# VH-VL binders against AP-3 complex subunit mu (apm3), part 23

Target 1, 249 residues: AP-3 complex subunit mu (apm3), of Schizosaccharomyces pombe (o94669r175to423)
Amino acid sequence: TNEFFIHVLERVSAVYQPNGKLAFGTVKSDMECKCQISGMPLLLLSLRPGTKLGNVRFHQSVNLKRWKQHPDQIEFIPPDGKFTLASFQTDFATQKSLPVVVEAKNKLDGRFEVRIRNTGKKSVENLKILITIPQALKSVTVTEGNYIFRASKYTHMEEGILEWSVKKLAWTSPALVLTGFLAPLKKDANSTEESSSYSKLEHLDLQYKLQGSTLHNFKVESLKMLNHPDKKSYKGVKHTIIAQNVSFR
Short names: E, the ipSAE of ESMFold2; O, the ipSAE of ESMFold2 at other seeds; V2, 0.75 times the mean of E and O plus 0.25 times the DockQ between their complexes.

## First folded at step 8 (VH-VL)

Design n6 (from g29 with heavy chain Q111Y; framework fv_rovalpituzumab; at its last look DockQ between E and O 0.62; V2 from the best seeds 0.00; counts 0 for: pae O 8.1 > 2)
Fold by ESMFold2, look of step 8:
Structure n6 (fold): chain C 249 residues (1-249), chain A 126 residues (1-126), chain B 107 residues (1-107)
Amino acid sequence: as target 1 above (249 residues)
Amino acid sequence: QVQLVQSGAEVKKPGASVKVSCKASGYTFTSYAMNWVRQAPGQGLEWMGWINTNTGNPTYADDFKGRVTMTTDTSTSTAYMELRSLRSDDTAVYYCARDLGEYFYGSGSYYEFDYWGQGTLVTVSS
Amino acid sequence: EIVMTQSPATLSVSPGERATLSCKASQSVSSDVVWYQQKPGQAPRLLIYDASTRATGIPARFSGSGSGTEFTLTISSLQSEDFAVYYCQQYNNWPYTFGQGTKLEIK
């Protein structure tokens, strides 16, 4: 049978400032394909008119002369099976907003709180929140999911990374909350008084996956077989956003 | 020694405006939100709004939108609350209050007030 | 908007006794409740936050409990300086609202 599958993967790296503004972001995208069309088909993939692929690297089968003249059209002869048709990059600042919103505070006496919510219309999957912990933890409570504290390999102190994992954050869910306490330190080596001073948490990182969403205004409009122009294109297209390196600092 | 020092008591006529100041010391002014709360004589506490002291962006309670303005002067570590179109039922003690939590990310809800100013009595009478 | 209802309006108790003050939310506020103490002529003082965590410098005789819609402030052995009005506040959902107060009177 004559089937062609396209999986568009959009990998996001972004940095947000404490006031919630985006400092910068990059979307690195791959068109992963699987060809189950017999013979040597000459295919024309048309994207939404006006689409521009930044810093594109194409599969060796792509007709670069045609792409130069029509940047929203990709003409190629696919290999059998799985291959990467294109890899490209755009500036995230011109894209749709990411749906996961964070609020994080340092409170009294080493208490801290991280709240995460989904403002989008799709479930967030495989959510990981990595929190840099500057001092030993006394306790941690989460409303959902699991946590693991990974101590630094190069220090005998109990500083490290607190990893909070949540399999799914539905768009209908209330905010998820992590609450923690840092352990106090002595005021000094010669004092019986414990210090009320605590190092502040300063940033956290997120990783997650969104199925069925796209950040680019990117759409595959059609797939035509040029050497058989009377045939209807048989395609399946899926989009996945992978928030790979989203930092809040 | 965190301290919030407010401007002195004021007497106003209905329809006038009042601007209350709140000078902060003993901490990093821009790391904590500033809230405004009032208390009419013999009554409970009423939250009026807050201001993000880093960005200068305020959020007002619905009952005060349209006639309250909250501002800051970062160079003097001072927050201001101006209430316009005063009515006799605006007679109250007005407090500034520091949000307990120091944000390391976000600008969301502000919900615990660990230090309060001494209060400013505003009397509105004809 | 979430209504916070405090009871009783006034509680008369002798020093050394236990006082229990109640605060009920009109809908669930999880553990997002704070308690303030206000003495006559003074600004409010933070006692308890996150429903049960004592603020810095608050004596151990003060304790908070509850989650969801029902919250209590307990003073386990009243001192003469504990005579005041006590307010609860929720911060689960905007707008953040105060209860009407409970006046604690020493008999």
Scores: ipSAE 0.183, ipTM 0.599, lowest interface PAE 4.3, mean pLDDT 84
Fold by ESMFold2 at other seeds, look of step 8:
Structure n6 (fold): chain C 249 residues (1-249), chain A 126 residues (1-126), chain B 107 residues (1-107)
Amino acid sequence: as target 1 above (249 residues)
Amino acid sequence: QVQLVQSGAEVKKPGASVKVSCKASGYTFTSYAMNWVRQAPGQGLEWMGWINTNTGNPTYADDFKGRVTMTTDTSTSTAYMELRSLRSDDTAVYYCARDLGEYFYGSGSYYEFDYWGQGTLVTVSS
Amino acid sequence: EIVMTQSPATLSVSPGERATLSCKASQSVSSDVVWYQQKPGQAPRLLIYDASTRATGIPARFSGSGSGTEFTLTISSLQSEDFAVYYCQQYNNWPYTFGQGTKLEIK
């Protein structure tokens, strides 16, 4: 077909405090394109009027003069096939909330529990929960998915990262639960208090993919071929959010 | 080590309000949910509700909705329970109770109460 | 709501003997049951959580068991300080409810 495809990728890095508030976050966004239009098309991509792209870097073919005059319009000559049209970045502290909510507890006798749910309206894919384990891991159960323990490369082999993988978390699913048990440590003989043989978990990271949603709430309005204004072309637009480094501590 | 110290006994008239405090020490206050449980003289335990100590969001038992307010002050590690429109059948010992399990993210309730306050007797008489 | 029914209401036993206290849920609560001990004039004390796990500092003579709808607290070799009221509680589904108590008293 004579088509132009646009995939808006929003890569999120965030840190959440124990109280559930966002400490800080950034969104790195890319407009990944695939051109299947013959000839040497001069294209004008129009975004929703008033759209501002922060800290933007463009493909070398973009007419920067038009961009300065009309920040919601991108004029360019695409290469054949795949290329990155634009890259931009913003903070999302005042943006939409991420849909995966986490609750994690240390319990008695080295037991811990991690609960996750999807509060959004779209399924979450390739969910990976990375739990920092400070001592030997006795056992783990999960309500869904798989887990593996990856020992630390440069520390005692019993420390490491517990990786919990879930292929899909539907927005209608009940919360998913991981329950784990630590093996005991030696007690502190110098304590004046009752001894504890268990360290506490303190850190958790999340990774996932969310199709069909955007954090910036911008839209592609139109695509025109300026050097052949009577030609029609089809555009396909996709949005994906990639939570690549979402930390909880 | 963990301590929950409640405010002293109170005598109230029907229609009044009472606000019971529960000061926590020896642990990270915002890492554990706080529950309120009462016990009428010679009776069993009755759960009243809980509060997320990190967000300040309470959940109330049906019998107390509309009459109870639960709050926290994280700067003093203190939880509060206010019961309004008191009746004579509100005469009871009121306990705060810590939900078991320390969060390292989020705050919910497992309703396993590992530490309890000493109790606050509230007497409602005309 | 889930009703927790304890039996017997009062259990009279002698020191050194075994006591068995029952708690029945009106519907399955899995293993989401807690046992408390309450002495006169004192706040409740956590004994057992998750149906069978002893809380910190609880002597080994206390043992919990059960799953689903039937739960048991067993006290082997009773001590004089074990004579108190015992409550079970479920935390499987909201609202979370207590049993009415079993009074353990000296025969």
Scores: ipSAE 0.013, ipTM 0.463, lowest interface PAE 8.1, mean pLDDT 83
ESMFold2 (binder alone), look of step 8: mean pLDDT 89; pTM 0.878

## First folded at step 9 (VH-VL)

Design q1 (from c2 with heavy chain Q104Y; framework fv_firastotug; at its last look DockQ between E and O 0.01; V2 from the best seeds 0.00; counts 0 for: pae O 17.4 > 2, placed apart)
Fold by ESMFold2 at other seeds, look of step 9:
Structure q1 (fold): chain C 249 residues (1-249), chain A 123 residues (1-123), chain B 108 residues (1-108)
Amino acid sequence: as target 1 above (249 residues)
Amino acid sequence: EVQLVESGGGLVQPGGSLRLSCAASGYSISSGYHWSWIRQAPGKGLEWLARIDWDDDKYYSTSLKSRLTISRDNSKNTLYLQLNSLRAEDTAVYYCARTLGSYYSFGDAFDIWGQGTLVTVSS
Amino acid sequence: DIQLTQSPSSLSASVGDRVTITCRASQSVSSDYLAWYQQKPGKAPKLLIYDASNRATGIPSRFSGSGSGTDFTLTISSLQPEDFATYYCQQYDSSPYTFGQGTKVEIK
């Protein structure tokens, strides 16, 4: 068959401040491979020259002496079938930005609005938006998808998490909008008067996936079989972005 | 060796539908790679239409997606393209193609092409 | 959508000439995911170059590709009689995958 497949899974964790600026972020990447090359091949995977992998951990078959001398080259003897060649970590602040843009607005009289856009060129899948709701909800509307409110079981304020799920967000889609209203509260336990004050939304979390890479200038340049240099192996490289802990504070 | 053979072309009427087939040999279409349909109007350039992945994810050209359906039958090792609401502009040679050397790729080049099947939409 | 514009749309050249065809993208093509194809009348396209600069299996060394970002070139270093054809660039960075309009190379 003489084929070797690489799937780079890029797991992003990020925290954004209220002004929209990235406060912190990490990309944890796994190079998951599938070897369909017969025999005992000695492979050399070459990355774009000058590439340095941060906090890297390798499969036990990797020649660490070569890697230390040439950090953009990974020499190894793959096991048959599936294995993880390398795991590494990078600071998200130095990588490409995520394509999902979130706006959250607190409005007058307990109204709030959350808007979601896809600014990329690939579909975003399995989008989940978790909105911390500080008091009882009066109503919710969404332009697309489903929602579930998960109330806190330990308060009588009807606080909780509003979970908004969207199966697919195409790049051509208009912004998706969730609009909600918080219910007013009584001033005290013995009053018929209701408070006119409302807590603000302060926390959103996102989860989703899409095809593509956030890694700056990362590219698999070549795969060579060193012990049979006249044999050609075919490589396939795929990147998937998994946004698993993206929060807005 | 991997080969792709398209069929189902011919003369069709405007507003009609057609279903093109692409018979693959030398490789199982469910085992890997990604499979696409591309068309070419007479004397014109190439236009990508649709793609189906090994895990059955599907992608469509933005301008045509309301009229296209890509599918496969793994037991027959065959890809299909359904095109509805035919127009004169749909007159073209229709090709199926496989991506080069990539099992998990969504965007690799097309290394294996079929011979094409001509669809003519008369008014 | 990433639009690809090839230049020139056609050209005439003599056997032995160096031929250069350009492909300009409307936005940057990540990781050089760009291919070049040759197509002769009545035939399916044939892959020449993938990942901007890698020759496909069996392609003569007179064909070469280069470029990155938005600007890519295909070069035929010494044109041969069998190189009379139309040439297309194609990006595979994002869906929808798009082709250039083609460059017809005629032998004078």
Scores: ipSAE 0.000, ipTM 0.418, lowest interface PAE 17.4, mean pLDDT 82
Fold by ESMFold2, look of step 9:
Structure q1 (fold): chain C 249 residues (1-249), chain A 123 residues (1-123), chain B 108 residues (1-108)
Amino acid sequence: as target 1 above (249 residues)
Amino acid sequence: EVQLVESGGGLVQPGGSLRLSCAASGYSISSGYHWSWIRQAPGKGLEWLARIDWDDDKYYSTSLKSRLTISRDNSKNTLYLQLNSLRAEDTAVYYCARTLGSYYSFGDAFDIWGQGTLVTVSS
Amino acid sequence: DIQLTQSPSSLSASVGDRVTITCRASQSVSSDYLAWYQQKPGKAPKLLIYDASNRATGIPSRFSGSGSGTDFTLTISSLQPEDFATYYCQQYDSSPYTFGQGTKVEIK
C-alpha cells in the first residue's frame, strides 16, 4: 500500500500551584512515523505557518538547509517502516489548560478526598493518580477504578505512594472521587497512646493519555510527495497528548 | 487583593435570630480555600464557630452546632452565618476569615480576616 | 475539644525586651497544627506564625515560634512599640478549632 502515517506525541510534565495556575511545564514532542511507500519518496511536511520547533533533533534523512530557510517545512526521504522524524520542544499556549482538573482536600479528622474531572471534549485514557501518603493509611474508597498502595520499604514510617488507576474518564462523566483515611500518629515509638494529629497531603501526580488534542497551536497542514506530485494527500496524521508527570502542590 | 467585608450586625433581642453576611472580593469563594466565622465577645478571646469549604462541606463548633447554620451564595460571592436562639453571651464582634492555602487544605490557620461586625443582644 | 491555656495572661515589658508567651494544650497537638495571632485594639487578628514555627508572609524575623505536643512558645526577640497587642494561639488539629484565652502585652 501507498501510506504514510504521522503520530505527533506531546509528552507533558507540569507543576500547578494550588490556585490552579501553571508554575512550570515542559513538553517533549516526537513525530513518530510509519512509511509504507515503495521506492524513495521525497516528502515535504508542512506545519502551520509560524510554527517554531524548539531544540529540534531530526532524523538523518531531513534536509536541514531547507528547514533552516523555512522552519515550518520538513523535507525528507523516509526509511521503510517505523522511525522518528523529529524530537522537539513546544511552548505551552498561554490560554491552553490540561483538561483534567484536580480538587483535593484534607479533612480535619484525617480523611482526605481527591476529586478529578474531565473539562475537555475528549476522553482521557489510562488515568493514574499518584498520591504521596505521609503516614499509615487506614482505608481507601474509590468511585471508579483500582488502587494500590506502595509503601516505602526502607523507613520505619508507614508512608508511601497511593496509586489510583482509571482506564477511561469520559468528558461527560461526573467527577471521580477517591476518599482515604490516615491512621492517627502515635506520640512516640514506645507509646501505645495515639494522638489526633495527622500529617497532610501535600503532593499529587497525574498521568494520562488524551487522543486528538494538542496543547498549543501545533498542526500538520500537509504532507506532499515531491517526486510524484500526482499522488493523493496522505491522511494518517494523529495527535496524542501523554501527560507524563503533572503535579499539584 | 482578597477582601472580606462582614455585615448584618446590630441590636437584637434575646431569643431572636441573626443572619450575617461576608462579601468576598478579589477571589471566588467556590474556587478554593476554606472559609470560617470566628467571634470575639467584648474583653474576651476568639471563638471559632463554623467553616464552609469551597466544595460546600460544613463544620461547626461542638457547643453551638444546634444553633448555627453556615452557607454561601456563589453568584453573590457571599458567605452567611445564621445564629438562632440568641442570648446575652452571643454579644460579640463576628469575623469571617479565610484559611491558608487554596485547593489543598494544608494549613487551616486564618490568613485573611474581615473587619468584623458587632452583634449586641439586648439586655 | 482541645483547650489551649496561655501564660502569662498579661505582661508589661519595655521596648527591646525579649518576650516569651507559652501555650499549653489539654491534649497533644502536632507542631504543624498550631498558629499564633496578633490583635491590636479595634482591629482583626493578624496571623504571625502557622504550623508552630513558620512565619506568615510579611512578619518580621523578631517573631518566632517553637514547640510540639502540648507545649508551644511564641517569642518576640526585641519588642518594638508596634508590638503592643494581645496574642492568641490557635490549634487546627481537630474540630472544633480552639484559641487560647490571649496574652496582653503592654509597653511600660
Scores: ipSAE 0.000, ipTM 0.429, lowest interface PAE 14.7, mean pLDDT 81
ESMFold2 (binder alone), look of step 9: mean pLDDT 89; pTM 0.924

Design q2 (from f10 with heavy chain Y104F; framework fv_disitamab; at its last look DockQ between E and O 0.00; V2 from the best seeds 0.00; counts 0 for: pae E 15.4 > 2, placed apart)
Fold by ESMFold2, look of step 9:
Order: C-alpha cells, then sequence, then structure tokens
Structure q2 (fold): chain C 249 residues (1-249), chain A 123 residues (1-123), chain B 105 residues (1-105)
C-alpha cells in the first residue's frame, strides 16, 4: 500500500501530593512510524503551527537546518518499514490531565479503601496499582481483577506491597474498589500485645495504557511528498498514553 | 480517636473581630487540610476556605476572602479562623472539618467535623 | 463554580416510608459526591461518599446512586432517628446543596 503510519507513544511519569495536586511530571514522547511508500520519498511532516518540541532528538534522516528555521516542519527521507522519527520530552504540568482518578481512605479501625475510576472516553488497559501497606495486612477484597501481597519479613510491622491488576477499565464502568484491613501494630518486635493504633495508607503507584493524547497543542496537520508534489499518500496518526510511574504520596 | 474541638460560643457587636480555634488530635496535623464551613440560622452549609497546616498555604471561597483569615499553628495542632468587620449577616455556626481519606487528583469530602462554634452578632 | 441543586427542600414522611432526595450538578462531576445527615444542634455526619459508598457505621437502609450530574440519596425504610436535614456535596470545589429537611408527617 502507499501509506505512512505515525504512532505517538506518550510515556507519562508523575508525582501527586496527598491533596491531589501534581508535584511534578514529564511526558516522554516517541513518534514511531511505519513507511509503506515506494521509492525514496522526501517527506515533509507539518505540525500545528506554533508547536514546540521539547528536548527533541530526530532520526538521522531529518533535515535539521529546515527544522531550526521552521520548528513545526520535519523534512526527512524515511527508511522502509518501522523507525522512530522523533523523541521529545515535555513538562507534564503544562499538558492535559490523566483520566484515571484514585481515592484512598483510611479508617481508624484499620480498614482502608482504594477507589479507581476512568473519567476519560477511552478504555484503560493493563491497569496495575501498587499500594504500599504500612503494617500487617489482615484481608483484601476487590470488585474486579487479581491481587498479590508481598509482605516484608524483616520488620515486626509486616509492611509490604499490595499489587492489584485489572486488565481493562472502560469509561462506562463503575469505580473499581479494593477494600483491605490492617492488623493492629505490635508494641514491640517480641510482643504478642497489640496496640489500638494503625498506620495510614500513604503511597500508591499506577501503571496503565490507553488510546489518547496528553499533549497540549500537538497535532500532525499534513504529510507532503516533496519530490513528487502531485502524488498523494494516506497517513494514519494514533496516540497512546502509557502511564509508567504515576505516584501518589 | 480523631477529634476536632472548637472554642466556645461568642457574642459580638457589629464591627468587631472574632477568632475561632479548632484543636486537632488523633492524627498527624500537617498531613491534611483544615476546612471551615458556615451555617447561617435556618440556612444550609457553605464552604469558606482551607489551610494546609504544613506551610500555611490557604485557599478561600471568593465570597469569604475579605471576611475570613484562616491560619494553622503546627506547634499546637490548632487551626484558627478570624472573622473581621462582623455584621448581623455573619451570625452563624462555624465548623472546622477535615478528611483523612486521601483524594488523588480531586477534592475532599469531610469525615471529621468540629462541634461548631456559634457566633452571634447583635447590636 | 459548580452549583448543586437539591430537591425537595423538605419532605413530610412517616416511619417506614421510602424517601428519595436528589441533587443535580451544573457540570459533570463523575461520582465525586458526598451525602451528610445533620440533626439540630449537631455537626453534619458523613453518610455516603463517592456517590454510592456507605460510610462505616451507617445503616444499610441508606443508599446513594448517580452519574454525571444527577445524584440520589435513598432511605429505604425511614426510622425515627432519620428525621434530620440532608445535604449533598460535590467535593471537587466544595459546593453543598441547599439541604432537604425530612420531617414527621
Amino acid sequence: as target 1 above (249 residues)
Amino acid sequence: EVQLVQSGAEVKKPGATVKISCKVSGYTFTDYYIHWVQQAPGKGLEWMGRVDPEDGETYYNQKFKDKATITADKSTDTAYMELSSLRSEDTAVYFCATSLGYRFTSGQYFDYWGQGTLVTVSS
Amino acid sequence: DIQMTQSPSSVSASVGDRVTITCKASQGISKYVAWYQQKPGKAPKLLIYAASSLQSGVPSRFSGSGSGTDFTLTISSLQPEDFATYYCQQYSSYTFGGGTKVEIK
């Protein structure tokens, strides 16, 4: 076929404070392409006017002189098949928000609850929630998915990581809920006595994937073949968000 | 046990100032916002503002930004709200409240409340 | 700047009745709604959070539901201790509904 495919992979790392505010974050984006155009096409990829690519690294075939003069235009001769045209990085604070909302609640009787919901318009895939558990875990119930708890054996608090995995979360789904119960703290490492005190849930991490874009004011406007200006090729552009290291503290 | 204990009722004249306290116990004071909520006689609840006890950063409902000053003293685990230039319309019960439920990327509901402080402004 | 319109402003009911209270948000707020009960001279008490999650110690006759802009608190069989004023709250920007007073018929 006479086609050129562009897949923008947007890898988000972010840290959120307990009040829900973004502390900091980055988006590392790769423009991964597949060229199915015959011959040696000289291509001009035009982005939305005014687009700025942060800390960009280009494929070796890109005309850097053109890009320096016109930073929304990328001129190149693609290799056959798959290649990475550009890699760039942006400050996530200036981009669109992620669609996954997380709420956690600690109860004074050692009960805790983690709720997660998709507020976007696309399904979230391969959702993994890593919950730092501050003391021994008595029991866990989930509305969907699977979990594994890996307790540390090196402390009398028996803290660990609770890994909760969900294959797919549709935007039409009700919130997913994990409910857990902490065991009371021991008074010391050698005591069977327990206090009435519980540590609180303080830290969790998310990983997931969905179709969509976090990038503000980024759009591929056109693809033109400069050495055959009256010949047309079809382009497809897809964006995928990969949340890799999204932390809540 | 988590408790928010407020100072007692106040009767004030128009134009006066009042400072209400909210003493917190049972959790780490600096980890959670302290919010203030007004309830006028026969009226509903209205959120006034909040303070982050860690650094004193505040955020106000625009309606109350010229009326209320919210502070926190992390050395005594106590939040305060000062109301200035009192008028009869400021007669209300004032609540402090907090949430120990972390809310990631969104706001908060209030699972712990003070008992309320009645402020009466009369001439 | 999200307004919460709560209906009705009052309802007269008998013990055993089903009572339904609604709140409508001026914008979509997902499920980030809480419901409170307040008795005279007392602080509000959290009943429900996240639209449908029951707070610990709250009787199962209370339930919540809702999507987007429309939210409902239901008391399936009213008890004498349930005569109170009920408030919804959206908790993205802390706006309360106007309240619904549930009174003895």
Scores: ipSAE 0.000, ipTM 0.440, lowest interface PAE 15.4, mean pLDDT 83
Fold by ESMFold2 at other seeds, look of step 9:
Structure q2 (fold): chain C 249 residues (1-249), chain A 123 residues (1-123), chain B 105 residues (1-105)
Amino acid sequence: as target 1 above (249 residues)
Amino acid sequence: EVQLVQSGAEVKKPGATVKISCKVSGYTFTDYYIHWVQQAPGKGLEWMGRVDPEDGETYYNQKFKDKATITADKSTDTAYMELSSLRSEDTAVYFCATSLGYRFTSGQYFDYWGQGTLVTVSS
Amino acid sequence: DIQMTQSPSSVSASVGDRVTITCKASQGISKYVAWYQQKPGKAPKLLIYAASSLQSGVPSRFSGSGSGTDFTLTISSLQPEDFATYYCQQYSSYTFGGGTKVEIK
């Protein structure tokens, strides 16, 4: 076909405090394109007026003089097939937040719970929760998904990372729960004496994918073909958020 | 009609300085870079550098960085290239050029050229 | 730095002949190649940009092709005014080929 596709990927790194407040957050964005237009089209991509892209790197086909004069306009002659038009950095908008909320509780007798909920209006995909386990893990139960425990090689306490994977978390779903039991600490590496003490869960990391949502304020307003102004080859912009480094302290 | 009109031929002795002008008409001078290209006798084309007439920002080929000084005067729509400490190997035709068409992040093709200025350096 | 190797260095041809000139880049440059015609004592004239796009006012007997590293300029039926030197240029940076002189046989 005679079409041009734009997919904006937002890769998120964030750290949340225990009270749920965002401590740090950055968004690294890529405009991935696929050109199926014959000939040598001269394209003009217009962003929302006044848009400024931080730390932007452009594909070599972009007219830098045009962009310098009009930072919300990107003029280029695309190569055939797939290419990255621009890579840039944005901060979180203050009114936007990631939709996955995590609560971890340490309970008596070495039991702990990790609860996850989707507070957004769209399903979350490929959810992975990495839970730092401070001592031997006795058992795990999940309401949904799968888990793998990856023990540390170098400790007598058998600490490690518990990886919980959930393929899809709908916004209509009830909270998903992982329940785990820690084994009591041993007094030392060679002792059969066990203490009744348990370390607390202190750290979780999340990874997931969210279609159709954005964390920034920029918007693609239009795509025009300057050398064939009456042709329409633009099919809209797809947005995907990839949460890849989201930590809870 | 777009035109780039260069100053006339120059004959100089070694060690002298020459300043070549490129007068632009037929488009908005400050909207497009002005480039300079050397062609030694019987040789090919070699890009020397460019200037942004809007703010005077320049970028040079490293080979010519210590030889050429490129400027623009937006009050007269004229770009200049000054060659210093002339040597016999600087004997060449020098062209100014621009593009009103497409421009890339790293480079440019040239759809408009000046007529060229012969600089002869002889002792 | 991207080198452009242009061949042949010269071509002897007659009016009406098909002339093909080749330019090879030292690394991939997609379609970002221009072709110029230069007559003695004159400035270069742009013929083709983006490997195959004809500049306005250039006769249709000129055509360009290629992508990646290998590019050609073709004159389908040589005319008296076409005896000149031809240069390729990659415009990802500012590098010209060495030129091809098209001479009367």
Scores: ipSAE 0.000, ipTM 0.479, lowest interface PAE 15.2, mean pLDDT 83
ESMFold2 (binder alone), look of step 9: mean pLDDT 91; pTM 0.938

